# VHH binders against TBC1 domain family member whacked (wkd): the designs that were tried, part 2

Target 1, 363 residues: TBC1 domain family member whacked (wkd), of Drosophila melanogaster (Fruit fly) (q9vgl8)
Amino acid sequence: MATAPRSLDTISLCSTVSSCPDRNGFYGGFQRTDKPKEPLSKAQIIAREKKWLYMIDNWSIYMSKNYKKIRDRCRKGIPKSVRPKAWFYLSGAYLLKKKNPNVYNELLEKPGNPTTIEEIKKDKHRQFPFHEMFLDEQKVGQIELFNVLKAYSIYNPKVGFCQAQAPIAAFLLMHLPAEDAFWVFVSVCDVYLQDYFIPGLEVIQNDAGILEGLLKKTCPPVYRHLQKHKVEPLLYMTDWFLCAMTRTLPWETLLRVWDCFLAEGIRVIFKVALVIIGASLSRHKVRKTCTGLCETLAVLRSPEEHIVEEEFIINNMMRLNLRVEDFQIEHTRQKARRAKQKAQQEAESSGSGNGHRRNMPTL

## First folded at step 1 (VHH)

Design c10 (framework vhh_8cml_1)
Fold by ESMFold2-Fast, scan of step 1:
Structure c10 (fold): chain B 363 residues (1-363), chain A 124 residues (1-124)
Amino acid sequence: as target 1 above (363 residues)
Amino acid sequence: EVQLVESGGGLVQPGGSLRLSCAASGFTFSNYAMGWFRQAPGQEREFVALISRSGGSTDYSDSAKGRFTISRDNAKNTVYLQMNSLKPEDTGVYFCAASYRPLWGSTSYEYDYWGQGTQVTVSS
C-alpha cells in the first residue's frame, strides 16, 4: 500500500469543509471533516422533546434503572424548550423544593449577615460585562440575583458568599424562575461543587493536582511543558472550575456542557479542561512559541474559538479514555499529598517558618 | 403572532454600502435586544451585530467593527444595520433576531425570534 501525505491531505480536507481546522492533528473541530453540522429538523426536535418529557414523567425509574439513557440524551444536547425543566430534575432541585416548601421565601425575609450582604451588593454588577448591561435594563433580574445569593448565604452560612457564585446564579436565572433557580443553585454549590466555596479554597487546590495527574496520563508532552515553565493550574483553571465554565465558554457550548455536567458531575468540568489544555498546547509548533509562563497562560486563558465550539468540546470530551476509577484514584492520591504538604507547612510555621498565610489567586 | 421582516438587501460592488431594516410586530419590541446574523451557503449563522433594549449599548463581530453600525427606533419597532466598505466575504443572507435575555449576544442559540432573512451579494 502506498503512503499518502496524510498531514497535507488532512489539512486540505479541513480547509475545504471548515474555516477553522483542528489544531491537534486535524481531528475534531467545530465541523466534522466528512459533513458540516446541520440544524435539527422540526420533526427531530419534537421527537427529542417528547422523549425528555416522558423521561421526566418517569424520572425516578430512569434515575434508578436507565441512567445511561439520561446520560446519553444529555450528551446529544437537551432541546431548548425542555432544558429548564430537565436541569431542575437532573440537579435534584425538584426534590429539594418539594421537601422545603416556602423555605426560599422565609430566607428572603431574614436580614442575613451585614458584611456578606454588602459583598453581594458590590459583586452583583461585576460578573459578566455583557450580561450586566441586560440585567440593569431589566431591573427584576438584578433583584432576583441579589435574592438568590442572599438566600443561599443564609441557607449555608459556612460558605456565605464567594464571588464565583454570582455568574452561576445569574446563568441559572436566565433559565429558571427565581425559586427554582435557587434550588438548582443550592444543589450545584452543595453537591456538584461541594466545599469549593468554603474560605481557603482547599478543594480547588486538591482538584488542581487531580487535573495535573490526569493531564500527565492523557497528554504527557503538555504536562512536561507546564512543569518546565512552572505554570501552576490555579493560574488558568480556577475560573473554569469555580464558575463551572459560565465565564469561559460560548453560550451554545456552555449549554451543552451543563447538560452533561448536571448528569455526570464535576468529571465533565475536568474533561472539558483537559480538552482545552490539550487542544491548545499538544502541537509542538504552539509549545515552541510558548517560551515561558506568560506566553503559556495567554494561550490557556484565551482558547482559540474553534477549541471552545460545541461539537469540538463534546466530541473530544467523549473521546477521552478516562474512567470513573481514574478520577477516584487521582482524587485519593492528591488528597493524601495535600494533607502531607499541609502537615509539613504547619511544622515549618511552628518550628522555623515565617508564619505566612497562603495567598490565594482571585478570579 | 410574532414577525420579523428584513428589507434593504441587494447586489452591490465591493466598497459599496447597504442599509438593512428589520420591522418587528407581535411582541413588545422595547423589551428585546436585537441582533443581526448572516449565513453564507452551507455555513452556520454567524454573529454580526447586537443592540441593547434601549439602544444604549452595541457589540460587533471582529469583521464588522469599524464598517457596520447597528441602531434601533423603538417608536417604529425597527432595527437597522448600516453596512459600509462591503467586501465579497460579506455576501450572505442577513437575519434579524430578537432575544429577551442574552448572556453573550454573539450566539444564535440565545435568540427567541428570527426573520426569514434578506440576501446581500457583494460582487463586481
Scores: ipSAE 0.000, ipTM 0.151, lowest interface PAE 16.5, mean pLDDT 80

Design c11 (framework vhh_8cml_1)
Fold by ESMFold2-Fast, scan of step 1:
Structure c11 (fold): chain B 363 residues (1-363), chain A 122 residues (1-122)
Amino acid sequence: as target 1 above (363 residues)
Amino acid sequence: EVQLVESGGGLVQPGGSLRLSCAASGLTFSSYAMGWFRQAPGQEREFVALINSGGGSTDYSDSAKGRFTISRDNAKNTVYLQMNSLKPEDTGVYFCAADFSTYYTPSEFDYWGQGTQVTVSS
């Protein structure tokens, strides 16, 4: 079939769904997992849980004086039992909820923009179609998903609704009660992915250029391959960035990446992207089989299973020799490039010595 | 019942060499990143070297880089630290540490050994 193995866009019409959900509530799909054993002992899990609970109880002190410990514990993986509360604190949603009592319920009582509401209704049923919360329209998860997206569209009318927001909201609802999920979602859209969902998608276009520059630094042979075959980043990285990997990664890897993402921000998504690109195309033998755009995109859109495994992604993110300054350098270069392109476009639109200066009567 | 047992410490002259070993038991060794840390009298514990679970990636402190080499043998459940060109400043108790994942701060390792004394005579 034409649908990619990792695609959530595959319509489940029949017996592709198991009779029993996995431990994460998945009846089927690429995010269903059948892990037989936990690698950590119960004693290790309890020790890590106690560290997290203590840290949350002293959150303001850790945030102001010992942020490195928060970051390092996120990179290690947050214990499953503590993850929802940790994400609520990491995102700052606990402060947003405290400052805005009853605002979520007040937003739900408003009618909203009719066009936006219809867009949400058309899209919500496509999120995690194999998960017990979203398997059909009657499930409470579908109602909660509609409510979170409706509330946000009223809360931030500059954005309204963007289809990429739906998988993020659905993902958060798998971990948090609706009101808490809403405030984490507000933080993700307004802070972590600031301006990503504004019409025109200008920020993601800029970030595509940053990704190219970072790839040139981290894996020059792969960068040259993509340039040779004119493989534009927006063709493969758009869904990765706009949906914060929620439609891309296996479940366990997605959880580990989000543990890091909520601590370190969008730089984590860049690092995951660089690992996927580099690992998929670093071997000369693989690049040799990718004779053009289509073959290269097929590899990037369906990376091998071992590349998206949790320890591989986390381990290789940490091996990337990238500092905060490297992102700043690429951002500065992209600004300079955009300024130059704008100047050239203005010079061309004004008509150089090669253009006709007569107004066309038929215009 | 997880144990990390260090060996190979001792007294050595400046410019000398020592090889430390750490034998691990009670854990799936191949799933753990292994590190070496040291603590001098009256000082805080400091990072020395790290090797990932597969052995393909290593990191060193600035003071250790070019002089020390970390390696592992997953078949023997053992991690090693080869120390060359030793200086009086290298004197301290050397600790082996194990962590389930990759690249953590010293304070976040899951398991620690009892330590082995290294003394570089002045």
Scores: ipSAE 0.000, ipTM 0.228, lowest interface PAE 14.2, mean pLDDT 82

Design c12 (framework vhh_8cml_1)
Fold by ESMFold2-Fast, scan of step 1:
Structure c12 (fold): chain B 363 residues (1-363), chain A 125 residues (1-125)
Amino acid sequence: as target 1 above (363 residues)
Amino acid sequence: EVQLVESGGGLVQPGGSLRLSCAASGFTFEDYAMGWFRQAPGQEREFVALITSSGGSTDYSDSAKGRFTISRDNAKNTVYLQMNSLKPEDTGVYFCAAVDYYSGSFWESAEYDYWGQGTQVTVSS
């Protein structure tokens, strides 16, 4: 009879980095292999570009009276040539920059918190190392990434620096000049991902509970599987939400999701998460192989390629029957649950936790 | 134990209408997306329509769009397919099927967990 000791896997990664960057500036591709998308004709691209430029030239009118058109065009995908300008307008960064002339340069001249600066220096080299902008410490991208993160840490000292912010800033710098990228980054951190980066992870813990409630509504068999195996959302959704999918999705999918995210907010990240979870664990055959927490997490942390494809994510996100009211209901339920937990904790110990208060009426 | 029972099939003239029903038992119907497939003589099963577990979203094959409507009643454990403007090409055995939605390939018959016995639809003069 042979003994069956636990094997220790040795992973050998044999790959050659391409000497030439792809059309998006990456050596060796992005996070996942994007399947070829049938390109739009030159005439179709030009038509979409003209519609976007006209909309931007009349932005205040569209924002106040025809936001549905902005939303619908974002869902269809913003043309590559117009995307940076569209994101700058969608985020409200154009107003932030106009209202705060020279503030970015003024922030860069300040020394900042020495501890925070050292944290930024340690983490910046880890963002998209195979993109042409970030290959070398002397490349403009690395310098501008440091500058954006330093400026933000001074602009919002309550946050300072959170490691999850670096991939967001790097992603924006691939699309926008540094000062414009900074103001979009400010909007993303302070508005879209409000309070996410404050020490304690209170907001992401609340949103984990909201995600569970939405999953119970949209895909009950998957919800029951996760509950049965005690698969807590923070184990798989934390990186998805804190980094706004920048470390998760293939490039073309990420661009389409951000087109929607900047128009519709955090609800898009929730919808994308629900699609990934549902698609990954929807099949009974897959759930049968996920006999516990570790097997389930492996599936969620490495979704099948077709699940993270551009059209699959966007189409299934739009097919979710979720209204603003559904998010509000889950937010209310989660707030009540946390209030009960706080009351119980105060009764069990000397007490001390602080109450979390969100200023947003929904999410 | 699990049963999906289709009804409402029959012979109809081109341009006519039929309403198919599928009664489900032996599983938690409200947790499953429900689909309709059809199979013509000598052909493989092809996707016709799908409705999500909540009933909030529907999907149709190109041949069914604008002519067919899928609906469900979770209180009665029943899914329906209203077929209008029927064509001879719509002739086939229509199957009700249950699937966990978001399977990535809901148009593939192999993705479905439970199947009905089928009901014959014949569109002929």
Scores: ipSAE 0.000, ipTM 0.275, lowest interface PAE 14.4, mean pLDDT 81

Design c2 (framework vhh_8cml_1)
Fold by ESMFold2-Fast, scan of step 1:
Structure c2 (fold): chain B 363 residues (1-363), chain A 122 residues (1-122)
Amino acid sequence: as target 1 above (363 residues)
Amino acid sequence: EVQLVESGGGLVQPGGSLRLSCAASGFTFDDYAMGWFRQAPGQEREFVALISWSGDSTDYSDSAKGRFTISRDNAKNTVYLQMNSLKPEDTGVYFCAAEPYWLGDSYEYDYWGQGTQVTVSS
């Protein structure tokens, strides 16, 4: 666990757990209690549902000729009734399932790697323990979570299993039948979070540099504060990116972020991260209390409730006005910086005439 | 000491225009997003317009879009709000606010001016 101890959070949650699940199936609330807001009118909900169903029925045309409309509708929030089907189409899982009939069931019949299977068994019950699907070891959700993670570890043996994948799979199973959830999960891991879970964590290290560059552009005083106190991004952003916010955001905010994430990709996770960092540390009075590394990390690892509210996150994410080219520029800069570091390491290795390096960290 | 000093408010007839200015001092102006907010009697403070630290990005409330333009002059540490086609509903105290991050309509900005009165009446 790279971030704040989960065991402390679990103890705290147990002392406040309700005997009844909320409307989303959670006992004691999910992560943070969302602020109640006035719902859309019945007419508005029906209108948005009809628009989504029409788009799905004409999906290939919208994807090829009118993707902007898909994106814009995702940003407004997908209606609850249509969300599972929309996510299935947005992720491309509908094509993956169609091209691979019975593959999910075939994967489940295979024994898998014994070490990987044991790792999955140890971690499955740690995901959303206070949700009605996962509360009991015998409940269908626990079995389905094991099945999805097992199937994926066999489907992509290069990755196998990473603990960060479990909250993603569990989250998808709250919305989709197991086989559909599996194909969305495959797309998320192999496309959206491409190479994130490969041993070595190279991609997340690269993305940490991109996040720093974007922060320098969007909030220079906060960037300077983090530099002054040597607050490295991996100390606070790792869980946000590897789990696609599933361990971080309140339920309603998480749904809205994923509506955008499945349409626009990893750039959404960067934007959400920038909003959390900026909102947490932009105020002079807050930075004044953050006299060092530990105080700054405490703030970033436990953002105030209002910062992670649905409306606040979505509106501020959209207002960042970061274009695709801004991400491309930072990616190019980070790639050049990493290439220099790699060249230095290779020069040291070549000079020694040996593949083993002294005084260099191992993964 | 940080100061934001607004000017340019006044009485104007419906359909008229006003240009508000906000002079900033005591902080690194170029590192801050600048916003305009307004408050009518008996109402909560509402967002009007925002401009990024560089001036490359702007945002407006639905009521301000097409009528108001926010701009800044980093050499003069000043932000402006050009208000055209003013309506009686635009009446209120207009506040300049500074925030070191693009947080949209957050009224928890780091620094606030004292406000300047805008009255749209016949």
Scores: ipSAE 0.011, ipTM 0.460, lowest interface PAE 9.2, mean pLDDT 82

Design c3 (framework vhh_8cml_1)
Fold by ESMFold2-Fast, scan of step 1:
Structure c3 (fold): chain B 363 residues (1-363), chain A 121 residues (1-121)
Amino acid sequence: as target 1 above (363 residues)
Amino acid sequence: EVQLVESGGGLVQPGGSLRLSCAASGRTFSDYAMGWFRQAPGQEREFVALITWSGGSTDYSDSAKGRFTISRDNAKNTVYLQMNSLKPEDTGVYFCAADLTWYSEDYYDYWGQGTQVTVSS
């Protein structure tokens, strides 16, 4: 039962106010929903399946000349029966596998780094423990999860292993045979979440700044609330981004978000984050109950059920008046800030007085 | 894939002007953000200017603001950098870069070979 019926209107109003000068033709009535989405009939599902199979059979043509159609179909949701094949093509994993025959099996035959292998072993037991595939060490899912993570640690030794990778690999294994899942995982780690998992987590720190800038544009009252109570983005967004929402969203919502994520990239994760933040904190009544850091974090780490619902997330992502340009501007600003800080640190490295600073804990 | 070729560099006196061009070929040019970077002698490569895929938004380094203008012609698959009020400090090799995704600008950019700009009397 819905207990916060105005959350949809609130997030839409917040986005409209902050995005007023850059309107893209959406007004009033397009920013509300009065009815829940009805499930598709079997005939409608079959029709969508046929459209996806045709598109995959003509993939290179769609990618080069009609990417908008791929994007639009991903936003509508990929039919469950074709989703594994669609994700394999969307990620470019089909090309990676074709270019690298037998490489996955060759990587599995290698011993790997002993320290990295030990870290993988510690973490694999914590992924989806009640799912049939992962309940026991003898279950195929646990063996395949170990194999994918081991193979990747050898494939990309600069990364090795990061705990946040395990839920991503496990999620992919629920949809794809191990070798196909491996190549999608390679694409996700090396392209979509580029450099996220290198030691020091420097990229996620940059992306925290981007998220702040986008929030200032899309929902200034929420931005001011977070600044007032010193709620730094890394305190709530780190797991959302590093795990690509795999530990955050309900299953059906997660599938829909990943349909979009594989088509449009990390911008989708930013949009989901903005929707969760805005829907959770846009109402003045809610902000009044969030008197400090802890109360605000509690709301952001445990959003109300209706906020993470499939149609709510997808519809509100599409209602955000954010263009690719808005992300590019924020990326450029944060990159320049980091470069300046690095240059200042290097210039001051000959100075005396400051010893060791404690490093931030790694995931 | 996109291939980038820069032109328009040269020797100019302080206070002078130059217009750099970057011609792109290969994949759909209008889907990429385009940037200009420079590398001064003995220095690391630094950002100069960026224009988004539509041309609707631009960004500039602090040193370039008010003096340089970035523009694009998607019909000609070309990006321009109009440089006015040039200073000796603007001397360097100027590179054109294509951002395949907003996130990959630093690491997976397509880069041109560069064009030399020298500001000297």
Scores: ipSAE 0.000, ipTM 0.169, lowest interface PAE 15.6, mean pLDDT 78

Design c4 (framework vhh_8cml_1)
Fold by ESMFold2-Fast, scan of step 1:
Structure c4 (fold): chain B 363 residues (1-363), chain A 122 residues (1-122)
Amino acid sequence: as target 1 above (363 residues)
Amino acid sequence: EVQLVESGGGLVQPGGSLRLSCAASGFTFSDYAMGWFRQAPGQEREFVALISSSGGYTDYSDSAKGRFTISRDNAKNTVYLQMNSLKPEDTGVYFCAAEPFYGLEEDEYDYWGQGTQVTVSS
């Protein structure tokens, strides 16, 4: 997993740090919002808050019989006042916490794997350096971040720690008390991003192929451009997927995307990626300036501000004519392609490849 | 040479109907999503309607929903906008535009027509 700083990270490092944080706790950086848009009236916000609190009070019936209502309300954006509680319920963390009383505290008392603990210590200081919770090593957020990552590495030793998990844990801690953030984090890592963080990067390699297939369907000219210039998806989409957009999107957009992500899963990350890729390279004039790999990657790693604006991302994500079936088809196709490549490599060195391949479940 | 040619505009009474057409040439029409935009005097161009390359997905501005229908004929390289229950507020120059990806902003579209005037007045 190689993560060079994106242009947005570079911009953040060069930004002026204010003496006062914004309403979201940012002293600087690309996610700081000095004058946030508020297109909704106070009455509309209150109405949406009431609807969300009612849904949460009746959560099991909405999940079983009216999930479409949850999905639709997530797409409209969850009101800021109820977002932490909504995310706690959407992720299923409320059930995980209820079934595992005191487990978080028990995990914190354990020493953990020394190598893993050292890796966590080296990485935690790089998360959201301009946010009030993390801007120095003495802030409580840094302690909480260490604790969540340590606890998870003991909870799921098959994964241990992956660098990409740190921005996800830090992001959740900005919204939730540490124990609640831990259980949402467990759900994100073990369910939403299942097997992403296991050594070998097999899932992300498969998903890179799925993304290419979906791009061929949704934006053929852009797909042709990327193929012509040998722009492999892992060069631009790895951070987007492994970190669930936490290092990529402006703050308000990131919140809206996560509202959808917790309701609809990894398909949301694919759709956001398709919007960023398509919108960044859709204009013929832009493609003409991208004469090769480096120029194309520069565009993808530094999308124009309007492309990563919240309503643009959400509206264009909904415009994609992609069904659950389209993801299943690409998943099956990529599994077959990877099996064929492995069989060819094995035949060239040690003989025959593997046999029968099973049908794959939906992402 | 890429060309988009709008037709079907004119003067109509409030409550009337018009069907706009946009004939495309010089590119693979079936690979492109098509949009309709409009511009009133002194105003910015605003989104009206969009149809995917296959025709399987359509979208409309709030003002157009329930009144306008976008459709396409890939065999004829033509996109249409059926406009019903027209209002004075619908007055403007209507432009068709082509893009390989869905866009709501003017600068996201690769190719543009010259426009056709629609005037809704008594």
Scores: ipSAE 0.000, ipTM 0.209, lowest interface PAE 17.1, mean pLDDT 83

Design c5 (framework vhh_8cml_1)
Fold by ESMFold2-Fast, scan of step 1:
Structure c5 (fold): chain B 363 residues (1-363), chain A 121 residues (1-121)
Amino acid sequence: as target 1 above (363 residues)
Amino acid sequence: EVQLVESGGGLVQPGGSLRLSCAASGSTFSSYDMGWFRQAPGQEREFVALIDWSGGSTDYSDSAKGRFTISRDNAKNTVYLQMNSLKPEDTGVYFCAAGLYYEDWSEYDYWGQGTQVTVSS
């Protein structure tokens, strides 16, 4: 007798799962699955929301006299209902919007650079394609994503458009109305990730050197492993930094990291990177399987699930023995290293250009 | 930086009361949220009560609600835990911590040495 193929049952289950968005608007889940955690009681959620609303209502006082309280509450995680408003205040976008009435709409009315516009059109379809806001070209999110990226390319023509900006803008649009998302996006690109998106990507190259120096301090065995196998930071950290982890972390971890990022800046991205690198390669057994560049990159580009869990990332980030001064020291060292490299290049060029080395005419 | 010293622990009968005190030294006490955590024999460190930097917000574990009250005196750099209707299961070492207003003990940067609370007949 004819038996039904078992593969059809599997296909039917997959089809059923993909027909319903999750509580965050994703069909089939986000880029990495969050570890389920016990939900907070309604009373606990309300209490935390009230604390955040009070802080926002007294924002200027907290910013000037008690910034540590803002930082500390971000590290605990901002309640979901308050997060959009908190991010708007944390980023300074509320001041940018207030100082620039109608500027967003004025930018949208401009035609923009045709080449840049075509680049944006190609890239918008690649951002969170399984989110209810971004499923197809006719969804409001796709239109808003195009508008935010277009407006920014006109607002900052020195940058124009960089593909790494698209997941950041899309992520912000999942939390904020388009104009508010635009002003947070402006702050993220121009302040938090200052000069990251300028053609040539020089800033991220400098920050790669800073990351190596910090890793040497925080996890020397891992640092030595990366040096031995010539694993350059740009091969694994570029997407983490340029996209502010939006393409890397599970949803709940990403939200918590962004709560910290908007309070403490790029130092948070460095700390998260150090936790991922250290935890991924800290075990001798794992390093033994990483016999070269490719095996090491595979581990760093796909960290084990427990390493990217919300509480693991935040707790280990906070337990890193790194002060503001440690970042300043590495920045100074990197500047000195680059100055030496430039001097060496100029010395080599000057040696080659010495008039005594000019070809003499043949008889 | 903050240094923390707990006091007020001891032996008490079921249904009795104890008041724990946490004395802080350091210039930044008033900027920290403060928590009380406990560790029972053979168990992990668990949350008991939290108070924010201002004293205006408090939170309690389900086991502590209605029985324990956390308070602070920023002028005296001291945090208190008033424990009423004590039960044998409240037995443990009680720790004072300074850090974030969060139930996860790992979110705290500064810890006291602990004070033993024993509820026994």
Scores: ipSAE 0.000, ipTM 0.163, lowest interface PAE 14.8, mean pLDDT 81

Design c6 (framework vhh_8cml_1)
Fold by ESMFold2-Fast, scan of step 1:
Structure c6 (fold): chain B 363 residues (1-363), chain A 123 residues (1-123)
Amino acid sequence: as target 1 above (363 residues)
Amino acid sequence: EVQLVESGGGLVQPGGSLRLSCAASGFTLDYYAMGWFRQAPGQEREFVALISSSGGSTDYSDSAKGRFTISRDNAKNTVYLQMNSLKPEDTGVYFCAADEGYFYTLPDAYDYWGQGTQVTVSS
């Protein structure tokens, strides 16, 4: 069976006549870009659900003595029925909520920074436009999204609000009640994406360098192509990292990536990025058509459907065979480069100007 | 590295006996339920026998009941399948599998698998 190409007319007709959300709550009634794959039987799903519930009931033992089993089960994909509870435990949000039983409600009672509140109000309506939670300003999801973002802006005033946080909060609210979603969101922002959202975006600039170094190791021809055409990583990877792929990947792939991300951290986002870059530009024939910056960015910003398919991403991410050591090496290299750049910048700003003026003849 | 290695397979006449062994390395069996599964040519993997982590509970397929006995020695990190009164229908590749703390008759439930050992029952 061949699938007809999507058109604006087709999308319009589907949204008008069906108005039925798919199994993940998206309206439109049209087919997804990636076809949902159901590789598991009903019996397999039930078996995996029971394994996850047992693992959660014995969570401290698995975390301390058998984390490899948690990791391996995340890589297989968490069953949809247990995913919210699994994410709550994987993120450590269970402990954060237990330690802070009334903090979320206390934060909501505070007025917050008026400028930040207005920024959140403007942005909240732009998240996941086809999802049923966000179709109407009166929907519970819109109110809950505002509440989570407001609470976090008060909880961490050094960050306040960054637009990249909204798709993350919205995504979590599709899976978790507001207070639980808030504590997962706190963990994601403060631990997984530590310091990403602080004004100046210094961490993402550092991580751009790490990605570039890893690409040099995993796909040298693609690395050389990007260098030749001056394709800086921040031009294509910023949204991938700041939003933890929530604006980039098809829904089923995004769920599988987040199962891995909550178990293994930011290294998963790096690996997914490397797969997208490598798969998109590894073929010489494709690189020949990318004669400059704009053509290369177009390919990276709109990868072929098969590249963002869930099994393709997960299997190729695992095949990269990057060790924790490889990330540590690149982090050390990038830290050294940034320290050198900062030293040069400080020398130029404080040394030459004052010295030159002091020594300049007045006649 | 997690590894399960089966041994003890071979050719036997109908009515004969074989004892299969499955040795685990890279992890300890103390917390794992162990299962034996088989696959005949052109067929799906089917359940044969399982034993709890403690050895206190066992279960068998209808075709294996009364003829096969599953046992374990956690000190030796090994599980066994004693097969008596073998029939031509018992021919297949026999796999051992490990899973944590649960009795599953479903092959897909198991996370660790051996490579298999061939059992042929013919005259």
Scores: ipSAE 0.000, ipTM 0.152, lowest interface PAE 15.7, mean pLDDT 80

